# Designs tried in a protein design chat: miniprotein binders against p81326. Part 74

Target 1, 226 residues: p81326
Amino acid sequence: MLHFGGFIMEINHISKILEKEREEYIRNKVEEYLKQGFSKDDAVNKANQSWRTYIGHRIQDVIYNLLKKFLKDSGLKVTTDKALNNRNLPEELDKVKRLIAINYGEYLFLPDADVIVYKVENNDIKIIAIISVKNSFRERRFETTYWKLKLKESPVTSHIKVFLATPDKDNEISYKCPNGKPKKMRIILEYELDGIYFLKEDFEETEKAKHFGKIVEDIIEISKKL

## First folded at step 8 (miniprotein)

Design YF1
Fold by ESMFold2-Fast, scan of step 8:
Structure YF1 (fold): chain B 226 residues (1-226), chain A 96 residues (1-96)
Amino acid sequence: as target 1 above (226 residues)
Amino acid sequence: SDKTYRIWVLVTVDSPELAEKVAEEIREIARKILEEEGIEVKVRVEVHGDTVVIFILFKASEEEARRIAEKIRELIRKELEELGIKVRIIVEVEEE
């Protein structure tokens, strides 16, 4: 469908930029660590760890900007959990925050919602989806799942779709064991979440596990049913 | 200096008609607080089927805010309990 061709082209363009950025970043970081007295192997390892942290923030920003740009014409709005934690919230964002917050007795906490998609209709706010952006799954793989299960418990938030967006560069949830079985992490995440969107080409597509290029179309379709 | 304070109230009821009654009671409490304390209480109500999400905002000094928030919380609890409604009330402080 050509309607989403611009989105796919923008993703491909940004992907190429990020590849060049990675090469330059790693080269510079390796040189920096070598000057600090680290061995070649340690310098390379530290540079790769530094990149993993950097790219996490970078991908989140990229996804936010892409979704904001490509959902605007469908009347959908996009914000971030960082924006919702601002001290001085506009009335609209304050309402978004309250509609997505989870109650723990006397306390309210926001879920792990790196990107939030909502619409304003008839003076009412409908939260469409939250997107958790993960560039690795070393220690926080089930955090998104926890928030999905908590949101599901409340009639206010049970309709909200919870998506995971990830490059999965380490093949942590796109890898299959020699017997062809997906890893336990992939099985659990796909079962509990509403969708997984991969920022990579090589993975087994399912009804819930798709290329990131399909996310705009899916969100628009969901919004029409709310 | 005055700061803005928020109270979040979540109420789940068995009918949309009861949800509308809850919204009206909250607005009446806002009017009562204005009359008794001279403090304008702004109320935003979202009705989602059988669930009412209420956002209450008011401005006060830090010292007065705790007392006023507690008074609002107690009034809401009392009125909704008299209607046989279970309620969850969260108070959050937002500083300007």
Scores: ipSAE 0.000, ipTM 0.178, lowest interface PAE 18.2, mean pLDDT 79

Design YF2
Fold by ESMFold2-Fast, scan of step 8:
Structure YF2 (fold): chain B 226 residues (1-226), chain A 96 residues (1-96)
Amino acid sequence: as target 1 above (226 residues)
Amino acid sequence: SDKTYLIFVEVTVDSPELAEKVAEEIREIARKILEEEGIEVEVYVRVHGDTVIIWIRFKASEEEARRIAEKIRELIRKELEELGIKVEILVRVEEE
């Protein structure tokens, strides 16, 4: 039997681990930069920049591992776009790659799919969802929506759900109308995507914008319809 | 010119018990890199179920960083495959 309570408990446990990792990482990086001759203010700024790079990849890895663990018993498989860029792919992953790749005339490219969920039934592969993981939106605001719109153009990929997962620590998309002013990024992302999953407690919840703890149940329900 | 690099390595094995053993091997690999390449490597290892998540921080040229990442991947692969363990290894390299 599936234990969604176990999933939520692991999210809470990992959140505490990541906060401890952040504190230790920042302390060590500040000390390192001070030893290199940077001022205290510069050392703190550089340490925070380093953490943003580190945590971006770390959150992607956490999400991949959580989904792999909690979807396994539902017969669902999880991979990454980085795994699909390997030169010598197993047959199954080669099929996954072919089913999500987008044609640009003479070129074939994978969407920005940090995590990919699929199922195998009678050697036939069905892609369930792709999940884009964003720690920050500053330089890549609508990248996920671009890939959603491209996937909708083909009957092969139009059924694929496109989700965004984010801690959104800077509150860039946590609310639709903070201070009475519409947030274009939140409104557009919610409209175009199939769902936004927040790795935080404080956000405006809608039918499409939910806590990350609901993603496993949602993916399983989508899979049952395919 | 030398820059600081972060290498992320993810190793998925067939059981949680094997993941803990892999974590121990990673610390030995870091020591071997120091001995053979003269590069001090700071290693952080986390075990989550059947997956070992590793991030490695060190200073090197861009060319050396990519070569070290490949060496680490190959060392991990070789150690685990000698035991007949099926392993999936993902490596990412990012400038700090």
Scores: ipSAE 0.000, ipTM 0.211, lowest interface PAE 18.0, mean pLDDT 79

Design fE32F
Fold by ESMFold2-Fast, scan of step 8:
Structure fE32F (fold): chain B 226 residues (1-226), chain A 83 residues (1-83)
Amino acid sequence: as target 1 above (226 residues)
Amino acid sequence: SEEEEKIEELLEKAEELLEEAEELAKKGDYRFAILKLWEAVFLLLRALEEAKELGNEELIKEVRELLKEVYELIKEIKKKLEE
C-alpha cells in the first residue's frame, strides 16, 4: 500500500504543472485579445474567463487519470460520463451506464458523473462511487446534491457514493464566516453528499470534507465493504 | 424490416428478464429481481425510441404495455424492500 505517498507527490507535482500552464494560457489569451482590439483590462478579464472554462475540463481529466492509475492495483476500474455517451459501447461500459442511469418516465439520463469508479466481480458490475468535479459554484451550485438525492430513490443506485471534488479557489465552500459558521452551501453539500475532496491546502477538515489526497484510500475502503 | 426485427429482439429479451425477475421475487431475492427489471426498462426504452423513429404505432403500443408491467412489478418489489 505504497500508493498513498506516491499519490500525494503526484498531486503536488501536477498542481505545479497546472500553475505554469495557467500563466502561459493567460499570457497567450491576453495577447490574442489585444490583437483583436480589446483594452488591456478587457483582455485580462476575457483571458481569466476563458481559463475558468479550460481548467474545468483539465481538472476533470487530471482526476480521471490519477484515479485510474492509483486504483488499478486494487482491482478498481474508472470511466467517465463522456465515455458512456459514445454510440459504440463495450458490453462492460453499457452495463456501467445502465447501473448509474436515472429514470424520468420514458427517458433515462446520466447523473453529473464526471468520474465513475466501479468493480467487476463474477461478471457482475458494482458501482462504487461517482465524482462530480466543480471548478466554481456560481451557476449550478446544488446539481451534485440533486443527483445524490435522485440516486438514493432507487435500490439499484442507492448504495453509490457521491463525492464532490473541487479546488474551490474562490473560497465558496471552504471559507468560514467570521462567526466560525460555514457558509450555507458548504453545510448543505457536506450534509447531503458522501464526501467533499478539496484540491487546496487551507480549509477546515471534517469527517466528510477532506484533502483530495485521501480519496484513493477512502474509495478502496468503501469497495472492500461491497 | 430489419429495424422491426431488432425491436422484436429487444422485446423478447425484456420478456425474458421480466420472467427471471418474477422467479427471483418469488424466492425473495428482491435486489437481483430489481436489477433484472431495470435492465428490462433500459432495453424497452431503447425499443420505444426506435419504434417512434419508425412510426410503428403497434410496436409503440406493445412496448408501452410491457413497460407498464415492468414498472408495476418494480413498484411492488420496492414496497417489499422497504419492509
Scores: ipSAE 0.327, ipTM 0.758, lowest interface PAE 3.7, mean pLDDT 86

Design fE32L
Fold by ESMFold2-Fast, scan of step 8:
Structure fE32L (fold): chain B 226 residues (1-226), chain A 83 residues (1-83)
Amino acid sequence: as target 1 above (226 residues)
Amino acid sequence: SEEEEKIEELLEKAEELLEEAEELAKKGDYRLAILKLWEAVFLLLRALEEAKELGNEELIKEVRELLKEVYELIKEIKKKLEE
């Protein structure tokens, strides 16, 4: 079977770059907060909190660029919900927006679709998957599940695969209790979503919960069946 | 106004999509019909937002009447797809 060695190598390379970026970011932010008059301990705490916000956006950009690069040769296109929230959209992106939008009476909203994968055949657009990127779960833990359930309600969107991609650094959904049971949040997310892709090595793989290195192969396989 | 003309263009396009969807539904092409109707909904909701910003009560009413017709056909098609 084909393996995506180049994709996996690039993920490993980016992981090393992000470790170096963290060290430099924290150092610079500590200096900034110290200049503002914060104590050393407060400056360190604020710098770490700032990094948590920064890395969330950074991981979204990384995933977008990786998928764009590695899906291109399979005829698949990638966009973002940020791109779709422009007033003046090219015709192709306007169609993508329409095909993922959810109806609330007199209003339309986009789901939590940080990354959107689609294909164009004979000027028709088919949405393959949307990927929600979560650095942490906190109180909005089931947001992705809500959007999955809403998309299932419409014949227009019911075929769209909804994936979660996460480093899960705090072991919020990769942790198992001492008795081997997953947490309720992990059970619900895995049950309702089409897949969870971890940007980490320390977790137990299942049919739906996989290393991020599997995502390109899975998306290509799904696209062939549409 | 230019804005009112744009709303009228959206309404005209939505009416064309509704007619096309009705023909597709008669042929039993329900999934294609619902895609056309969804495009009409998308255009009509844009038209409604713009008509509300203009404060044009006649256009608001016209958009809502067409939107109601589109939603009724969507409901009918969904029932047939569930069967």
Scores: ipSAE 0.370, ipTM 0.782, lowest interface PAE 3.3, mean pLDDT 86

Design fE32R
Fold by ESMFold2-Fast, scan of step 8:
Structure fE32R (fold): chain B 226 residues (1-226), chain A 83 residues (1-83)
Amino acid sequence: as target 1 above (226 residues)
Amino acid sequence: SEEEEKIEELLEKAEELLEEAEELAKKGDYRRAILKLWEAVFLLLRALEEAKELGNEELIKEVRELLKEVYELIKEIKKKLEE
């Protein structure tokens, strides 16, 4: 834990930056919508919807940059599925792409791998983990579990850890039903995935469901066993 | 054509990988054999896409024949890994 105090401090610092960024973004968007003739209530609602779209991409970038920074000294490398979505890739990234691709007969597709952690040892690439970043679960609820199950089918990819990282602001997978049991979606995601990392304080922790502050330590530990 | 030569180069590389995988499988190194075969699949599917774009039926057939051999060996090795 001592080695990861800086990571937790950086998360706290970024959380404050994102809250300030949210306040400014909302204020500016409300002004824009008011100028377009929307009512105050409509302008606020539209600004909040716009922020939810913006923050989804922003959180992915934040997680990528944090993991790249804090895994570097452990010899681990970080990339994104967006970086791999190129026809001509450097040799190292072309190998990464090959080692996470899923086969559908005459077709190959990448899983939903917002962030990819790998290591290079003696010119061999080992994929450690794929992290799916979800700001909301309204539409793509089980997409991450689908990709996990497909990766498990191949000897090439079956060792790859699949993690979900989410603020879960709408309490879609951190809320308990009145009978005290987790929601069906939480049960399925936790069962199928290798871990869920919450970017929020209020949730029930388990062996697989943890605060995001633990992800660096967990990834390093996994990499040592490979 | 230059495009056809590139496809032939992919086919040659895939054949080399298949031969390497066969040797690794004979030694019981199934994990490395599968990785070599997977690399061959990756190259062959790239070659197949390019052959289809060119409309070259001979190359399409050649790529599919080699791909079939690669997939058959993958199936055999996977069965041994599951044992």
Scores: ipSAE 0.356, ipTM 0.776, lowest interface PAE 3.4, mean pLDDT 86

Design fE32W
Fold by ESMFold2-Fast, scan of step 8:
Structure fE32W (fold): chain B 226 residues (1-226), chain A 83 residues (1-83)
Amino acid sequence: as target 1 above (226 residues)
Amino acid sequence: SEEEEKIEELLEKAEELLEEAEELAKKGDYRWAILKLWEAVFLLLRALEEAKELGNEELIKEVRELLKEVYELIKEIKKKLEE
C-alpha cells in the first residue's frame, strides 16, 4: 500500500503544477494575441485552444515519466510510439516495435500507443500494455477502440491490454446523464477497451473505469500472469 | 550497391526465419512458429520499402514472392491455433 500511496501523492502534486502552468500559459498567450490586434474575447478563446494542444503533449510526458519511475522496481520497462518512429533503433526497441505493429498488406503501422509497457525475460520481450492518452475526444473519439480491435486479430498482439488515460475535463465520457445511463461514447470505449483510467475524482466508477492511481498496481498484476 | 546488399541480408534472414518456422510448425510449436513468421514479415516489409525507394524491380519481386510464402504459412498456422 505505501508504494502506491507515493504514486497517488505524486499525481496530486503534478496536478497542482499543471494548474499553475495553465494560468501562466494562458496569460502569456492572451498578451501575445492582444499584441496581434485580436479582441480580448478572441485572444482568450485562441489562448484556450492553444492550451488544449499544449496540455495534450504535456499529459503524455507526465504519464510516461510517472509509469517509468513507478514500474522500474517491478522489472517493467516503458517506451513511447514516438521513440519507436525511427528506422535505426536499438535491438530491444526494434523488437518492441515489431511486437506491437499492425499489418496492412505491404504496410506496417504502429497503433496509437502513447505509452508502451513491456518486460524482458531471457532476452525475449513481452508487451504488457499500451496506453492511449486523450485530453479531449472531439475528432478521434473511437481511434483507441479501432487499434484495440486490430490488435485482437493477431496471435502476436491479442494478449496486449489497451488502456485509455484521460482527465476528461470536458466531461465527454464521465458525464452523468439525467436518466442514469452513461453516454454512448463512454459505453463503447468501456466495452471495447481493457480499462479507462481517469485523472479526475468525479466520475462513474466501474470494474473497468478507475482512478489513474490504480494503474501501476493493475499493470504489475497483469505482468505476473504473462 | 551497399543498399542492395542490405536488402539481400534482410531477405536471407527472412528465409532463415521461414525455415525455422516450418520446423517449429512440424513439431507443433505453433506459437513460436508464428512469432518467427511475424519477424520475417517485419524484415520483408522493411526490405520492400527500401527496394521500392531504390527502384529495383528484381528485388521488389523477390521480396513480394517470399512475403507471399510467409503469409500463406501464417494463415495455415492460425487455422491450427484455432483448433
Scores: ipSAE 0.398, ipTM 0.795, lowest interface PAE 3.0, mean pLDDT 86

Design fE32Y
Fold by ESMFold2-Fast, scan of step 8:
Structure fE32Y (fold): chain B 226 residues (1-226), chain A 83 residues (1-83)
Amino acid sequence: as target 1 above (226 residues)
Amino acid sequence: SEEEEKIEELLEKAEELLEEAEELAKKGDYRYAILKLWEAVFLLLRALEEAKELGNEELIKEVRELLKEVYELIKEIKKKLEE
């Protein structure tokens, strides 16, 4: 397990960096809104709203870079749905796009595949996993499960693991009621998805709901079976 | 035009993939057959988008006819994989 210690160390360092970034971001945005004539309460609320948008993209980039770095030596490649939305794709990425796309008559759409893990063997591409990154569950709570169910419909994509990665700062799916019962949203997401990886410490681990530090080892294990 | 030639190349490639898929299906290799058909769908939907941008009604019709054939075979193979 020594070779995964570096991954856990990087996660811990990045968590500290992100907390410091939040404090600086909010402070600067509050000052900006105050200069625009907003009240202090409005400035704080607007700064927090702005942070929620910013951190969503920031966490996605962090996860992409971490997985790219730590899966490289296992022969695994990482890309993003943002990269796949380019009109002129290299042949390899064009093949990746084809192997995760979902058909709606005359239209093809990508699932919520913020991060995509794949491998190349003898010019054949095999998609290992897609990771949906959610900072908040206030809107479109079951979108990831919708994409999982759609992918299961096709023999081309039915093997693809669909994971959710989330800090769950609002404790929306890592919470349990005082009687120990999980919330409906947690029950559904855990049942339908292949795994949930939390970027936080304060939750009860299950077979499918784990600390983010376990994701690299899990992906490598899955890739060996394909 | 060059744009029409590109669409014709996509149609030709999709026809080749459909023929390969039919031969794979005859051998009972349904997994590879479906992968070839899915590649054909991807190329044909690209061709359809380009044909629509050109406003070429004949190419639009031709692409849609081939798409229909590909989708029908996908449906047939899917049923055999489920059994």
Scores: ipSAE 0.246, ipTM 0.718, lowest interface PAE 4.5, mean pLDDT 86

Design fE39L
Fold by ESMFold2-Fast, scan of step 8:
Structure fE39L (fold): chain B 226 residues (1-226), chain A 83 residues (1-83)
Amino acid sequence: as target 1 above (226 residues)
Amino acid sequence: SEEEEKIEELLEKAEELLEEAEELAKKGDYREAILKLWLAVFLLLRALEEAKELGNEELIKEVRELLKEVYELIKEIKKKLEE
């Protein structure tokens, strides 16, 4: 079992890499747009829009790879909703897909499960958690909450933990308002979800709102009770 | 056709799962029953998609009738589990 301090150190190292990657990405995209004839202001705006799309996918991939690496020795397996959207699936992933699917009459859909953690015991699959990765809360603020509520409706999926992982760069849910109250969005997300894991150093910590460095040990403890 | 034969096989397997789930439910094994019923739902929805693609109205009707029975049992078990 890898030490959890190693996980925290790797998160901090990756955060520094992503900061440098952002600076290089923005610089290169601004140069590209300037060569296409855009004004400086338009080039910067377009570069920032491009980065927002890029970093969303990048953070999701980082979280997937970190969890896969650090949960492996605990007998836990990790997949993604993208992997489950293949027409031809291995038997194990086909079963994972069935165990997280939500029924809408004659239709079945997967929740917005960017990362899925499960275990295999005695040839049975048990879903431990799904993790929604959100870089920004500008749009689709309660999408993760919707999927949590839908999963709770079914005896097949009601035990599945639903977590949110976010850098919350714009401080949309990290801090209390000046009057000492949390923002409405933070209150609702923390109440309905099983946990919020922040990919940032400073935030208002609670029993359910923690640094991302604690997610591996939390998932392992949950899996032991299933 | 080969496609129609595949749909019939899915229907037969779903019927077996429904029967197994009914027996499990009678014994109070609701968790195991619900898992078998969920597998039946997946098989039946695949069968329904295939039947619609073929335009076979009789198969579509047969799949929907079995699906209705599966959903009714799921609804009953869900009430007993109070989840």
Scores: ipSAE 0.218, ipTM 0.684, lowest interface PAE 4.9, mean pLDDT 86

Design fE39M
Fold by ESMFold2-Fast, scan of step 8:
Structure fE39M (fold): chain B 226 residues (1-226), chain A 83 residues (1-83)
Amino acid sequence: as target 1 above (226 residues)
Amino acid sequence: SEEEEKIEELLEKAEELLEEAEELAKKGDYREAILKLWMAVFLLLRALEEAKELGNEELIKEVRELLKEVYELIKEIKKKLEE
């Protein structure tokens, strides 16, 4: 039996933990920079820049652990592209790596698959979805879209759902223009990707753009059709 | 060398996968054929990297020739799937 209310409660709990962690991190980094001779304003700015880098990795880890915990009872497994870059892989993960790899002539690369969801059925592996986790877009605006389009080129990978998960704290893809039109980046990402899951409340919800709290049920539904 | 024997083993496995894929394609099992060919690509690109590390020009040539055959069959199967 699955209860998605438990998943949403866990997200809310972790959100509070991350806020406290941010306050402690910033305080400690400000003190560190002040000790190094930076002004109060410079120390605060540097601490905030350091946090932005740190939280990117933290959000990815949080999403991995949440999905692993809440998909387990549905017979779904979760791994990361970081785990797949190990030279000595168990047979199962070696198969996962092969089934998501993209060919560039004489080279093979993994897509930006921060989190990978798959199932094992009768000793065969089916890749369900890959999730790209982005804290900011800036120079990497269409990176996730690029990987989606590359995966569609191969019959091996064309069925794989490609999702974006993002807090979008700078409103880079949740902003609307004064005429009510979404930004070009939001339009393109939503069109090309299989879904966008927001780790925030303020955004325009569509069939493909949803709160992160819905990702577990969506993945389970997709897995039943494969 | 032991390293060259490892590369030859990868080449042999890739050749077996290519033959299996050809038989599957004849039967119209295009999905399974592509999966076999993709495994062959994976093995061959690993072999190519190792052959380049060793500077063995003959092995590099052999890997590239087999890789070309694999890619040509992939292209043919993709064309049939589009039909």
Scores: ipSAE 0.265, ipTM 0.713, lowest interface PAE 4.3, mean pLDDT 86

Design fE39Q
Fold by ESMFold2-Fast, scan of step 8:
Structure fE39Q (fold): chain B 226 residues (1-226), chain A 83 residues (1-83)
Amino acid sequence: as target 1 above (226 residues)
Amino acid sequence: SEEEEKIEELLEKAEELLEEAEELAKKGDYREAILKLWQAVFLLLRALEEAKELGNEELIKEVRELLKEVYELIKEIKKKLEE
């Protein structure tokens, strides 16, 4: 029933922009490192490592802006954990922060909630979903799973959907094994989380592991049931 | 001080949320009651951090007493939801 051709077209357009940004970024960083006295091979390696850090933040911003744009007409609002880190917040964001914070005795911490989707009904706030954005899984590979399990412990937060969004460029969890069995990390993340959305074409699709192009329609359907 | 006034504002808001949650719990609206109580916990933990920073023993004690009341009610409502 829902049609999201515009969203999919926007994703494809952004992918082209990111590829051009990568080429220019790498070229400029290689020049910087060469000027600092690094060898050409070292400069290229360092530039590639710098890009991996840069693209992580860039993809998070892209996802935030895409979701904000395409959820607006469905009455859904989007924010980030970075926005919630301010000490003086507008009332609405202060309420959002309170509804996702996790208690550790005399301390409160936000989950790894890179992007937060919520709605406002009758001056009350309902959190729909938290999206964790990961561009690699080398360290802290189960961090998103930890936050999901913590949120499940409370009746306040147990309804919140926890999604992972990732390009998984290194094929750490999207690799289709020749034997037909997924890697341990893929199995655990898919089992514990409410969904995984891949920003790539080549992966093994399941009911919970989908192309990123499906995330808007999924979030809207979840929100209708709340 | 201005800082003490801000802490008192947080305590006042938390107490209002506690009273609202108690009324919701009486009506059997346990989910909404828990949401209000967690909002109160958040305000009180912020007030506690600021009171500790200020070194105000009286405010620290007041915040901890209200936190205890909020946590006791959360525990009671959780028992009702598990039924």
Scores: ipSAE 0.010, ipTM 0.399, lowest interface PAE 9.9, mean pLDDT 84

Design fE39W
Fold by ESMFold2-Fast, scan of step 8:
Structure fE39W (fold): chain B 226 residues (1-226), chain A 83 residues (1-83)
Amino acid sequence: as target 1 above (226 residues)
Amino acid sequence: SEEEEKIEELLEKAEELLEEAEELAKKGDYREAILKLWWAVFLLLRALEEAKELGNEELIKEVRELLKEVYELIKEIKKKLEE
């Protein structure tokens, strides 16, 4: 489709921008830490730690903007958990927040809903999918599966698709084992979640683990069934 | 105070939603009833948080009593919905 070709081209363009952004960020942070009295090795190490935090938020913003742009013509709307945590919400976003919230007795919490896709039909809201964006799996590897399992417990939220989007630069879940067997973490995430979308070229595709370029068409297809 | 008035408005809306959900449940519209009840829970938990911040024991009690009614109907409807 011409529409999806444009999406893939924009992903490729942004990937190149992010590579240049990394080089400048690391250079600037190393100089900053050196001025604070850190050794060269410590400055480089701290700069790389800072980049890992920064790129996580940056990729989240990129995915939000891409999905907002490419889903609008299909009547789908996109928001973020950051938008839902604002002090004063418009009626529409207040409804979205309510329809995605999970109950813990006297408390309500949002799942890891970095990006939220929904539709408005006859003045009502239907949540289509939430997308958890992970740059690394070193520390919080099964957090997204916890939220998926919690959402399944409620008739209000059980229909919501839970997706993971990740560049997986360290091959933590996209690893190509010579014998073809995935690692335990990949097996569990793929089994429990509704889909994994990789922002990288080199991995083995399955029915649920796909290149990020397929996410728009998949979300549109899901929305038609709801 | 204006804060107390806002809590009372949340309680009034939650009571309205509970009544709507009861009528929907009588008609067998369990999915729609659950959505109304979940909205009531959302409003009541906001009201509870605000009442606790104010230290208003009367409002805290009122919110918790309405929450119990909402939760009881949710339990009843969940038993009628098969997964």
Scores: ipSAE 0.274, ipTM 0.733, lowest interface PAE 3.8, mean pLDDT 86

Design fE39Y
Fold by ESMFold2-Fast, scan of step 8:
Structure fE39Y (fold): chain B 226 residues (1-226), chain A 83 residues (1-83)
Amino acid sequence: as target 1 above (226 residues)
Amino acid sequence: SEEEEKIEELLEKAEELLEEAEELAKKGDYREAILKLWYAVFLLLRALEEAKELGNEELIKEVRELLKEVYELIKEIKKKLEE
């Protein structure tokens, strides 16, 4: 409806902004590398590598801002693992950090929680979901799965939904083999995680693998059951 | 030192949380008890890191002894939750 329609419109608007941003970024970086004495082919290759690094951080920020904006009216709050890695935290964020931290003997580490959704009820904090944002799956493909399995081990964190959000531009988890079989990475991630949200149009939807436009309504429904 | 006083404050708060958790466990409120114990773990691991930075062996030992008590109660409560 209108609430979720606004979210979808904002996603579409931002996608167009990111496309223009990519064109300008690549153009400027190619020019910069050419001035440094690289060949045209090397300059283009380096510009594309630079963009892949840049866009990963940029998509994470976009998702954080979108979720913060569209979950606010549902009484849900949003933060990031970067915010929780500060030395001086407000009491509320210190509690959030405590409620998602994983124990390794004498050490505590945060999961790969690029975006964290929680609610405050009667001065108590309930963590709803963590969202790992992946632009590509190169060497860190099962990191999100590892954190999901660790969170399941504790009664403090076992209820937390673990989601993956990805444009999957390289078709690493949305592509099917010629025989119709999904890739092993897609099978494992979908099986172990609570959901995968794609920031792209062309993929096979399932109960767990959905368009990113569904994430706000899903999170709100989960929060009502807690 | 001021740093040692901060560690003692963390230990005191962790002991309070342990006592609260023990009372909650006696009442059968295992989920709330384990949340308080987890908070105690969080504080104690912070205290342990600070004690190690100071090289204060006595504080390190004290933190580890309290951690052991907290972990034993967590283990006991987990058994009750799984029953």
Scores: ipSAE 0.348, ipTM 0.768, lowest interface PAE 3.3, mean pLDDT 86

